VH-VL binders against Probable pyruvoyl-dependent arginine decarboxylase (pdaD). Designs and how they scored, part 25

Target 1, 139 residues: Probable pyruvoyl-dependent arginine decarboxylase (pdaD), of Prosthecochloris aestuarii (b4s6j7)
Amino acid sequence: SIFPPQCERISVEEGLKSLSPGEITFAVMARNSTNEHGRLIASSIGVALPADESVYGYLSEHHPYGQTEEQSGEYAEDLAATMLATTLGIEFDPNKDWDEREGIYKMSGKIINSFNITQSAEGQNGLWTTVIACAVLLP
Short names: E, the ipSAE of ESMFold2; O, the ipSAE of ESMFold2 at other seeds; V2, 0.75 times the mean of E and O plus 0.25 times the DockQ between their complexes.

## First folded at step 13 (VH-VL; framework fv_temelimab)

Design x3 (from w5 with light chain S52R S92D; at its last look DockQ between E and O 0.49; V2 from the best seeds 0.00; counts 0 for: pae O 5.8 > 2)
Fold by ESMFold2 at other seeds, look of step 13:
Structure x3 (fold): chain C 139 residues (1-139), chain A 122 residues (1-122), chain B 106 residues (1-106)
Amino acid sequence: as target 1 above (139 residues)
Amino acid sequence: QVQLVQSGAEVKKPGSSVKVSCKASGGTFSSYTMHWVRQAPGQGLEWIGRIIPILGIAAYNQKFQGRATITADKSTSTAYMELSSLRSEDTAVYYCARDSYWLRSYYGMDVWGQGTLVTVSS
Amino acid sequence: QIQLTQSPSSLSASVGDRVTITCSASQSISYLAWYQQKPGKAPKAWIYKASRLESGVPSRFSGSGSGTDYTLTISSLQPEDFATYYCQQYNDYPYTFGGGTKVEIK
């Protein structure tokens, strides 16, 4: 997914104060669930912010099994940043690790930063466990 | 869960081309990379190349550069490998195989198609 | 291009034997996988990242190694383990495979 130019990250508290009941806004959600004992699950939203105020940013979602919170978040962040880099014409080597490609993207001067929102859990037999990560876009 | 089903066996003349298809089911086609690997009868495995469907870009083993073309159609969840200027030495079983990471591989090629025999003879 | 040299190319062993297969890379790598292949079948993912077993792989299999030298070990060979095993590097393009090791019943 893309999102409009000039967005910045704000806290949930600040975001909630900006909304009136009944207002309509866009949200993206990553969900993952399991009832399997010992199953590691995660839900991640990745975000990439362009430096140019006229350029759209990117959001990604990822809901893996068997990844740590750190792995899942990195995957989502990598995807968002790489999609933005592709749109901006930044050259990169697809066979390089995220650490190397992140450096290339930032040194380009076209991507300010990236981050992720991740929730993870381990399933218990006979109980449904659900993890959710969400991003809400405000006017 | 993910399943890869390849097109049927082909018999080709030297100098012609072959296009093998690989249809994916049970997963998000654009969320992983698709590799092509071949195996001549009684021989080992040889990597041909791969495509990253979400970016639409392919990379090739230099041995096949200029002869191999790997593409993907996201609307049908199908990857293709075309090999041109066929020689008898290209007789092999051609496999598609998916890697669950969308870009830099971590898990290797964890799901394989059944293989497509391509026979090149005059 | 990273060359993988696999040894031995073939071996005969009895049920219960400990089997060791080696894979030597022409330069240091961090991404190595092993595949099992039976006659007439596609390869099956067996081990990734040198030492991590794929789902459903019996615990008698193990992988080890780093840098240039890698090993697949079967602690007690079983009848279903007779197959050809390939190592594969996915560190740099082009991805390359070892020549394979055919494990046969004695």
Scores: ipSAE 0.071, ipTM 0.689, lowest interface PAE 5.8, mean pLDDT 87
Fold by ESMFold2, look of step 13:
Structure x3 (fold): chain C 139 residues (1-139), chain A 122 residues (1-122), chain B 106 residues (1-106)
Amino acid sequence: as target 1 above (139 residues)
Amino acid sequence: QVQLVQSGAEVKKPGSSVKVSCKASGGTFSSYTMHWVRQAPGQGLEWIGRIIPILGIAAYNQKFQGRATITADKSTSTAYMELSSLRSEDTAVYYCARDSYWLRSYYGMDVWGQGTLVTVSS
Amino acid sequence: QIQLTQSPSSLSASVGDRVTITCSASQSISYLAWYQQKPGKAPKAWIYKASRLESGVPSRFSGSGSGTDYTLTISSLQPEDFATYYCQQYNDYPYTFGGGTKVEIK
């Protein structure tokens, strides 16, 4: 997914002050579930913000099994940043590790920041466990 | 849950071409890496190549460079592998296999199609 | 191109035995997987990142190793474990497989 130019990250608390009950807004959600005992699951939203205020930013979704919260969030950031990098014409090798690609993107000067929102859990036998991560676009 | 369904078995003459299809259901096809792997009767596994549909980029094992063509149709969630100038040693089961990552892989090829037998004989 | 040498090519063992399969890479790698294949069936993902079990893989299976030397171990062989096991590197293209190890239960 993309989002309009000139968006900035705000806190959940600050965003909630801008909403009224029954108001309609746009959201991106990642969701994951398991009933397998001991199975790690995560849901992540990745975000990449361009330096150029006229350029759209990117949101990504990732919902893996068998990854830590850190691993899941990192790939979500990687997805968002790499899609933005593609739009900006930054050269990269998709098979290189994130650390190397992140360095290339930062050195370009065209990507201000990337971050992720991640929720994770471990499943239990006979019980469905669900994790959700969400980003909401506000005016 | 992701499933890969391949086209049916084929019998081909030497020197001809074959095009095998692999239809994905579930997940987001455009964000996969789709691999092709073959297995001759009684033999091991051999990687042919892959495509990254979101980038439209294919890469091949050098052994098949010039004979293999891997493509994807995002509108139908289908990947294709075409092998030309067929020889008897190309008789094999051809598999498609999905990686849920299109960047640095973590899981490898975690979902496989059922396989397509291609027999090259006159 | 990274060569994988798998040993042994075949083995027979009794139910309850410990079975060890080795996979040696021609150069150091960080990304290795194992696949189980039964006759007439597609390979099944079994282990990724050398040591992480896929969903539904019995805990009697384990993977270990780093650099060039990797192993798959079955701690107590069961009748359903007869299959051919392949190691595979996904570190660099072209991806390559070991020659396979056929596990038979006597």
Scores: ipSAE 0.364, ipTM 0.790, lowest interface PAE 2.9, mean pLDDT 89
ESMFold2 (binder alone), look of step 13: mean pLDDT 92; pTM 0.949

Design x4 (from w5 with heavy chain I57K S105H, light chain S28D; at its last look DockQ between E and O 0.11; V2 from the best seeds 0.00; counts 0 for: pae O 16.5 > 2, placed apart)
Fold by ESMFold2, look of step 13:
Structure x4 (fold): chain C 139 residues (1-139), chain A 122 residues (1-122), chain B 106 residues (1-106)
Amino acid sequence: as target 1 above (139 residues)
Amino acid sequence: QVQLVQSGAEVKKPGSSVKVSCKASGGTFSSYTMHWVRQAPGQGLEWIGRIIPILGKAAYNQKFQGRATITADKSTSTAYMELSSLRSEDTAVYYCARDSYWLRHYYGMDVWGQGTLVTVSS
Amino acid sequence: QIQLTQSPSSLSASVGDRVTITCSASQDISYLAWYQQKPGKAPKAWIYKASSLESGVPSRFSGSGSGTDYTLTISSLQPEDFATYYCQQYNSYPYTFGGGTKVEIK
């Protein structure tokens, strides 16, 4: 997904103060579930923000089995940043790991920030366990 | 005409630590990956780890995890490698080397420092 | 870890000889480099991406290979080519080197 230019991350608490009942806005959600004992699940939203205020940013969604919170979050962030870098024509080596590509993206001067929002859990036998990560775009 | 200049040779006792510096000139320090590689006398090359200065993130060969600390100071364009709990087996020439920023060409370690001899005598 | 096995460990050759050095990886890789090192000096970048010559490297040097098997070839050995050559993978961390091949005057 893409999102409008000039967006900035704010806290949930600050965002709630700016919302009014009946407003229409966009949200993206990543969801994952399991009923298997011991199965590790995660849901992640990755975000990449361009430096150019006239350019759209990118969101990614990732909901793996068998990844830790850290692994899932980094994957989602990598995906969002790489999609934005590709759109911006930033040269990079797709076989380098995220740490090295992140350095290149930031040094380009075209991506000012990236982050992720991740929720994870481990399943219990006989019970459905669900994890959700969500991002809401404020006007 | 990028150059990497390392600190001078050191003689150390077992159990002590050493910190080797590597100063870069003639390029944009923060845009490269800085690697550390060592070579024991008469032996081959061994990768210790690397740092990405713009991120401040280091990664290590598992063999050196817990003993090696790699850092960078962007303001002075200098990378550092500290090796603790020195043993006689750590006697080697320690090199810094930079990975090229020409991404499409996928360069290896294209510029090397002159090396720093660290001698650990029992 | 990706192990690189380099062969031979040393060789003696005459000026004008064709020399071939091999480097075998324990798994498929995409990124392999070669370095030249003379006694008392730091390694010098020689070949990157298996077959691309670094700036200033004579055309008598060539690199080839893919997957697990790589070679460095010197078509007509010159006096300045007597050195130790190392292969190195930069496909994944930890980066690893071959054991080296010392090329000496016969």
Scores: ipSAE 0.000, ipTM 0.544, lowest interface PAE 12.4, mean pLDDT 84
Fold by ESMFold2 at other seeds, look of step 13:
Structure x4 (fold): chain C 139 residues (1-139), chain A 122 residues (1-122), chain B 106 residues (1-106)
Amino acid sequence: as target 1 above (139 residues)
Amino acid sequence: QVQLVQSGAEVKKPGSSVKVSCKASGGTFSSYTMHWVRQAPGQGLEWIGRIIPILGKAAYNQKFQGRATITADKSTSTAYMELSSLRSEDTAVYYCARDSYWLRHYYGMDVWGQGTLVTVSS
Amino acid sequence: QIQLTQSPSSLSASVGDRVTITCSASQDISYLAWYQQKPGKAPKAWIYKASSLESGVPSRFSGSGSGTDYTLTISSLQPEDFATYYCQQYNSYPYTFGGGTKVEIK
């Protein structure tokens, strides 16, 4: 997904005060679930913001099995930042890991921030366990 | 020709700290991710953590979080690992090992230091 | 974290024997390496990406496997091959090692 120009992260509390009951808005959601004992699951939204306020940022979704909260969130940031880097024409090696590509993106001066929102859990026998990460785009 | 040269053996008392150095020569320091791995006498290998010197970004095995501190000095091409609150089970040979920063998932840890024996005894 | 289980923990074989060492991961991985370590020495990189031999590794060594199951094979064991062999995943942090397989010549 695309993050409109001149948008920035705000708190859930601040965002909720800006919404009216019954209002329609856009949301990006990552969802994952399991009913298997010991199954590690996560859901992540990654965000990358350009230095140029007039340029779109990017959002990503990731819902892996077998990744920790940190791994899942990092992967989601990677996806968002790499999409933005591609759009901005930043040269990088796609086979390198996020930490390596993050260094290149930051050194470019064209990507000023990235972050993630991640929820994780471990499955339990006979119970559906579901994790959701969500970003709501205010009108 | 990349070489990793570590500081010499150390003997420490329980409760103290140790700081092991690892100096890289050959190639650029920005081409590395520097890992720390230890091996207790007669035991297997255990990953402690790593640093990416160009980013100054360290990550740790959860087992060592709170006790281990990994840093790097780019101007001297030297990585450091400090382990605090030492106890007898921390007696081990401590290795630094590198992989390429640009191709981290491709080659694994291809160059290893000679190891530094840290002995913790009263 | 990803556990690696090596089997056997030790073995004894004659010069010329085919030796097989297995490494089983607790979940699917894409990146696995093998290291050779002789007594008193640092580990030496041996195989990367499951099947690619490091420079200078004799062609009698091979690696195979994918997903959770990996194998190191020595087609014709030589006296210089006595060592402990470790598998290691570099798929995700924390990096983890197998328990090692000590190869002895009998």
Scores: ipSAE 0.000, ipTM 0.508, lowest interface PAE 16.5, mean pLDDT 82
ESMFold2 (binder alone), look of step 13: mean pLDDT 91; pTM 0.941

Design x5 (from w5 with heavy chain I57T S105Y, light chain S92D; at its last look DockQ between E and O 0.60; V2 from the best seeds 0.00; counts 0 for: pae O 9.3 > 2)
Fold by ESMFold2 at other seeds, look of step 13:
Structure x5 (fold): chain C 139 residues (1-139), chain A 122 residues (1-122), chain B 106 residues (1-106)
Amino acid sequence: as target 1 above (139 residues)
Amino acid sequence: QVQLVQSGAEVKKPGSSVKVSCKASGGTFSSYTMHWVRQAPGQGLEWIGRIIPILGTAAYNQKFQGRATITADKSTSTAYMELSSLRSEDTAVYYCARDSYWLRYYYGMDVWGQGTLVTVSS
Amino acid sequence: QIQLTQSPSSLSASVGDRVTITCSASQSISYLAWYQQKPGKAPKAWIYKASSLESGVPSRFSGSGSGTDYTLTISSLQPEDFATYYCQQYNDYPYTFGGGTKVEIK
C-alpha cells in the first residue's frame, strides 16, 4: 500500500486534538486471531517515509503466527522500506540483513525514516484472541 | 499458515525441458524468497536457485546457469522453475521452499512444497 | 562457495542411545540449519541458527557450534528419530547442504 505525500508521524494525543467531531478519517488496520493454546500471534503495520514529500510513502501489513513482537514489527518495517527503496531506485544488497539495509536507505537521503506499529499476544485454549494494529491518516 | 503446493510428476525425454510450479497460500507471497532444491534418488539435497518476487530478481547456482529459469507471478502467488536440455542425471525430486531473508531472525527454509518427481528417460 | 562436510554418512543406533552428528564448514559462517527427512517426504526444518529448535521439535534434540564446527545431538534416541539429517548453510549463495547422515536402527 501507498499513502499520500506530506504525511508525518504524530502521537495519538496530538492527532486527536486536530480532529473535529464528524470528520471523516482513513484507517489502515492489521488484524490477527487464534483459538489455539500457546499460539503466538502478532499484527504489524510498517511505515516508510520518503524525504521528497511530493512522493507517496509506503505502508505494509504483516499478520504472522509464531513470531515475537520484535520479529513481526521489523518484518513489516523492512517490507515497507524496501518497497519504497525499490520505487526510488536505491541500490542495496538483498543478502544484507535489515540493520545494514536500513542504513543504506537512510544514507541515500531519499528515505528519512521507517517505523512499525505492532500488537502481539499468545492464544488461550478454547478462547478467541485477536490483536489489531492501526494507523489513522489525518486530513 | 503458509502452504506450498507443487505441480504433478513429469516424465521427460533427454534434451527436452520441464517447468514445475509452486503455488503459495496462507500469507503474503511477494515478501518472501522462493528457493528451488532438488534431490536425486537416494542422494542429498542440491540448491538450484531462488527468486525474490517483490524485487523480481532471480539468482542461480552456477551449475544451472543457462539451463534453469526461475520466475514468479505475484498475481497468482506462484513460482516456476524451468530446466532445459534435460539429461538422465536431472532425474530428481524438485522442491520449492520458502525463506524470509528480510526477517531479523533468520529461520532458513521453513516451509517446503511436497516435491515434484521429474524422470528423464530415453 | 561454502562446502559442508557432514559426518558420519550413516550410523546404526538403538533406542535410548545418545547420537551425535557433526557438520564442518570450509569457512566461518553465522547461519546454519538442520533438516530431518524421512523417506518419500520433503525435508522438515528442525534447527535454525545452529541451536534454536523449530516449533514441535522434541527437547531431546540440541544443536551447538559456531564458526566452522557444528553438532546436532539426540540425547536419547526414539523410534521416530530414525531419519536422514542434513545441515545447511544460509550465509552466502549458493546455499549448500551437507551430504546427510542416515540414522538407522541397529
Scores: ipSAE 0.006, ipTM 0.629, lowest interface PAE 9.3, mean pLDDT 84
Fold by ESMFold2, look of step 13:
Structure x5 (fold): chain C 139 residues (1-139), chain A 122 residues (1-122), chain B 106 residues (1-106)
Amino acid sequence: as target 1 above (139 residues)
Amino acid sequence: QVQLVQSGAEVKKPGSSVKVSCKASGGTFSSYTMHWVRQAPGQGLEWIGRIIPILGTAAYNQKFQGRATITADKSTSTAYMELSSLRSEDTAVYYCARDSYWLRYYYGMDVWGQGTLVTVSS
Amino acid sequence: QIQLTQSPSSLSASVGDRVTITCSASQSISYLAWYQQKPGKAPKAWIYKASSLESGVPSRFSGSGSGTDYTLTISSLQPEDFATYYCQQYNDYPYTFGGGTKVEIK
């Protein structure tokens, strides 16, 4: 997914002050659930912010089984950043790992930042466990 | 977890083409790498190529360059492998298989389709 | 392309035996996987990055090696370990497989 130009990350507290009761806004949500004992689940949103104020940013979602919080978050962040890099025509080797490609994206000067929001859990037998990660876009 | 379901067996004449499908369910399709691997009767495994659907890029074993075409349809979560100019030595089981993680940590091909037997005979 | 040579091509061993399968690469690599395949079935991911077990793989399996020389070891062979094992490099395109090692229980 994409999001409008000139967006910046703000705190949850600052964002809540900007909302009115009954207001409708856009959100991207990743959900994951399990009732299996020992099953590792995660939900992640990846975000990539372009340096060019006229360019759309990228959001990704990822809701895997069997990944740690770190693995899930990196996946989502990598995906968002790589999609933005592709759109911007940044050359990279898809066979290099994230650490190397992230360095290339940053050094290009075309991507300001990337980050992720991740919630994870391990399932318990007979109990439904759900994890949700969400990014809310404010006007 | 992701499941990969392939199209059914094919019997083809030499010189014709075959297109095998591989439908993914239960997970993200576009960002995972999909590989195609074949196994001739009583023989080992041979990598044909792969596609990264979200990037729209395919790469091929040069042995198959010019005969193999690997594509993906993101809207149906389906990958395709087409092999043209078929010969009797192309008789094999054709597998699709995906990576655990598309561009990092090289986890190998963790999920495999059930295989599609392609028989080339006159 | 990187060629992988597995040895032996087949072996027979008793339940409880220690079994070692080797895989030699034609040049130095960093990324090697092992797959288990039973007759009539698709291969199953078994070991990745030479030594990391896939989820659900019994701890009697281990992988080791670096550079050009890699091994898969079964510390105490069990009847369910009858299968063909393939090494595979995913270091460079084209990805290549070893010729396979068929493990039979005598």
Scores: ipSAE 0.011, ipTM 0.642, lowest interface PAE 8.7, mean pLDDT 86
ESMFold2 (binder alone), look of step 13: mean pLDDT 91; pTM 0.938

Design x6 (from w5 with heavy chain S31R I57T, light chain S28D; at its last look DockQ between E and O 0.81; V2 from the best seeds 0.00; counts 0 for: pae E 5.4 > 2)
Fold by ESMFold2, look of step 13:
Structure x6 (fold): chain C 139 residues (1-139), chain A 122 residues (1-122), chain B 106 residues (1-106)
Amino acid sequence: as target 1 above (139 residues)
Amino acid sequence: QVQLVQSGAEVKKPGSSVKVSCKASGGTFSRYTMHWVRQAPGQGLEWIGRIIPILGTAAYNQKFQGRATITADKSTSTAYMELSSLRSEDTAVYYCARDSYWLRSYYGMDVWGQGTLVTVSS
Amino acid sequence: QIQLTQSPSSLSASVGDRVTITCSASQDISYLAWYQQKPGKAPKAWIYKASSLESGVPSRFSGSGSGTDYTLTISSLQPEDFATYYCQQYNSYPYTFGGGTKVEIK
């Protein structure tokens, strides 16, 4: 997924003021569900933003089983940032962990920010549990 | 649950090539790194290389560079390892294995295929 | 590349014994795993990141260590624990395995 150029992150509260009923907008969603007792689920959106506002950023989605909120969020953020780094020609060592590669991306001067939105839960037998993470693109 | 099912045993002549397949089920194939490991009879384990299907890139143990080719077909959820210029010391069981992370291995190779015996003999 | 030396290469022990096997790396690492392999079977993931047990691994197993020195411990050996145990570093390419430790139960 692509983060459009010239877009900036705003608060949920500010974003809600900008929406009107019936307005059409674009969203990226991660969804995960289980009815299995004790099943750990998560849904994550990762975002990576380029320093050059005219260049596209990346959004990723991840909905794993058996990962913690931190693991799922890191996966999604890492994927988004690394896809952007690949597009921008930033060299990286794929065997380094996220913290080190994030540092390399930052030092390049081409990627200014990355973050994730993650929701997690544990399933209960006979009950459907659903977790959702979403990024909404406003006009 | 994720399962990895490999192709059947093969007997090959020296100088030929072998291509082993590994079909994944129970998850999105392209979201996880796939590794290849071999074990000669009565010997330990040796890492051959891995592929990151999302990036389409493979990395190899230098010992096998020039002879091994690791590929993936996302549409069939199948990874392949081809080893060329076979010789008797390539006789081994060849395993595929995956990690739950998309890039490097973070959690160890947590799912293994059943193994494929490749015998190289005259 | 990073060499892993396991010790001992084999051992025999009785049910209920405490068993310790070691894995020594030729340089500092941060990522080490252990695998259990039964005769004629594929390896099974056992421990990741030195000390985290994989799902379904009995609590009598534990892993410890940092830097170059790592240990797998079985607190009370059971008949089903006879197997060969391999350490593996996944710190740097090429990934490498220790030579294995065969655990035999009397």
Scores: ipSAE 0.277, ipTM 0.756, lowest interface PAE 4.2, mean pLDDT 88
Fold by ESMFold2 at other seeds, look of step 13:
Structure x6 (fold): chain C 139 residues (1-139), chain A 122 residues (1-122), chain B 106 residues (1-106)
Amino acid sequence: as target 1 above (139 residues)
Amino acid sequence: QVQLVQSGAEVKKPGSSVKVSCKASGGTFSRYTMHWVRQAPGQGLEWIGRIIPILGTAAYNQKFQGRATITADKSTSTAYMELSSLRSEDTAVYYCARDSYWLRSYYGMDVWGQGTLVTVSS
Amino acid sequence: QIQLTQSPSSLSASVGDRVTITCSASQDISYLAWYQQKPGKAPKAWIYKASSLESGVPSRFSGSGSGTDYTLTISSLQPEDFATYYCQQYNSYPYTFGGGTKVEIK
């Protein structure tokens, strides 16, 4: 089976309002916050989808301090894709960068797509700043 | 935010083994690559190897292959390094250190344990 | 194995001096880090990927270089900067360190 490629960005409270009463759904959430001036925060969901519809994909979460949006998103996407690659028996060199390993996974023909959903911010003194990324699976 | 706390100093006889532990606190253990590095008294730094906890795979400096064993227990957030067939030249401070990337080392070893002195003497 | 040659092995300098430390690799690399170590303490991460400062590292520190030749520079030495500095390649296994450069007060 294939995971949907994207999810909407919502807060926990907004998520409850956006779902039908009594509905059960699968969700993965990354959340991060700071009140420290200049603190870089991010929240990322990584997604990896297999080419074979009968095989489940992977979702990952990452909520770092001190990483850019690109760094955080790459981390999450790499994690999801590499876990899927491991499950599918794809050979790779752990010491290669994501760009090189992504190419190997794609060329294998077993991983059709990967991506990330990332929100980032920089904190300001005296203010709480929160970032959330979420993936919700629909039937 | 993340802290690495190592086991206490050890005095060992030649030919024996030592197992040093490194417990991570304040974060997700499996999201980081864990390294082991040693420093003999008055000497520089020497890389022993690393483990990727989420994959459970280790890589070793060839100098230590066959004598060093690096493992991780995700349930306790603890990495281990065991060195067998100890010799006097294995006397050193042994450090665990992590890279903030989950797979390959990318950010350098950005958090270090306090070190564990292992003394090998008759 | 990739060997790293650091120079000088030690230097004496005064507060306010500009200090430059070099690290030469035995082959081309893409990944080099710098560490600061004070006596009796674990090393501290200082610079990654040759030029990126770790969190909390003062802006008077900079790193540069590519291929085989790398430098660490302190633009205006402060009392807290007296330490030993190590370069490290993490390009290929085994990861290796330079011999260190001890920065001492004159």
Scores: ipSAE 0.380, ipTM 0.775, lowest interface PAE 3.1, mean pLDDT 86
ESMFold2 (binder alone), look of step 13: mean pLDDT 91; pTM 0.942
ESMFold2, look of step 14: ipSAE 0.179; ipTM 0.732
ESMFold2 (binder alone), look of step 14: mean pLDDT 91; pTM 0.942
ESMFold2 at other seeds, look of step 14: ipSAE 0.350; ipTM 0.789

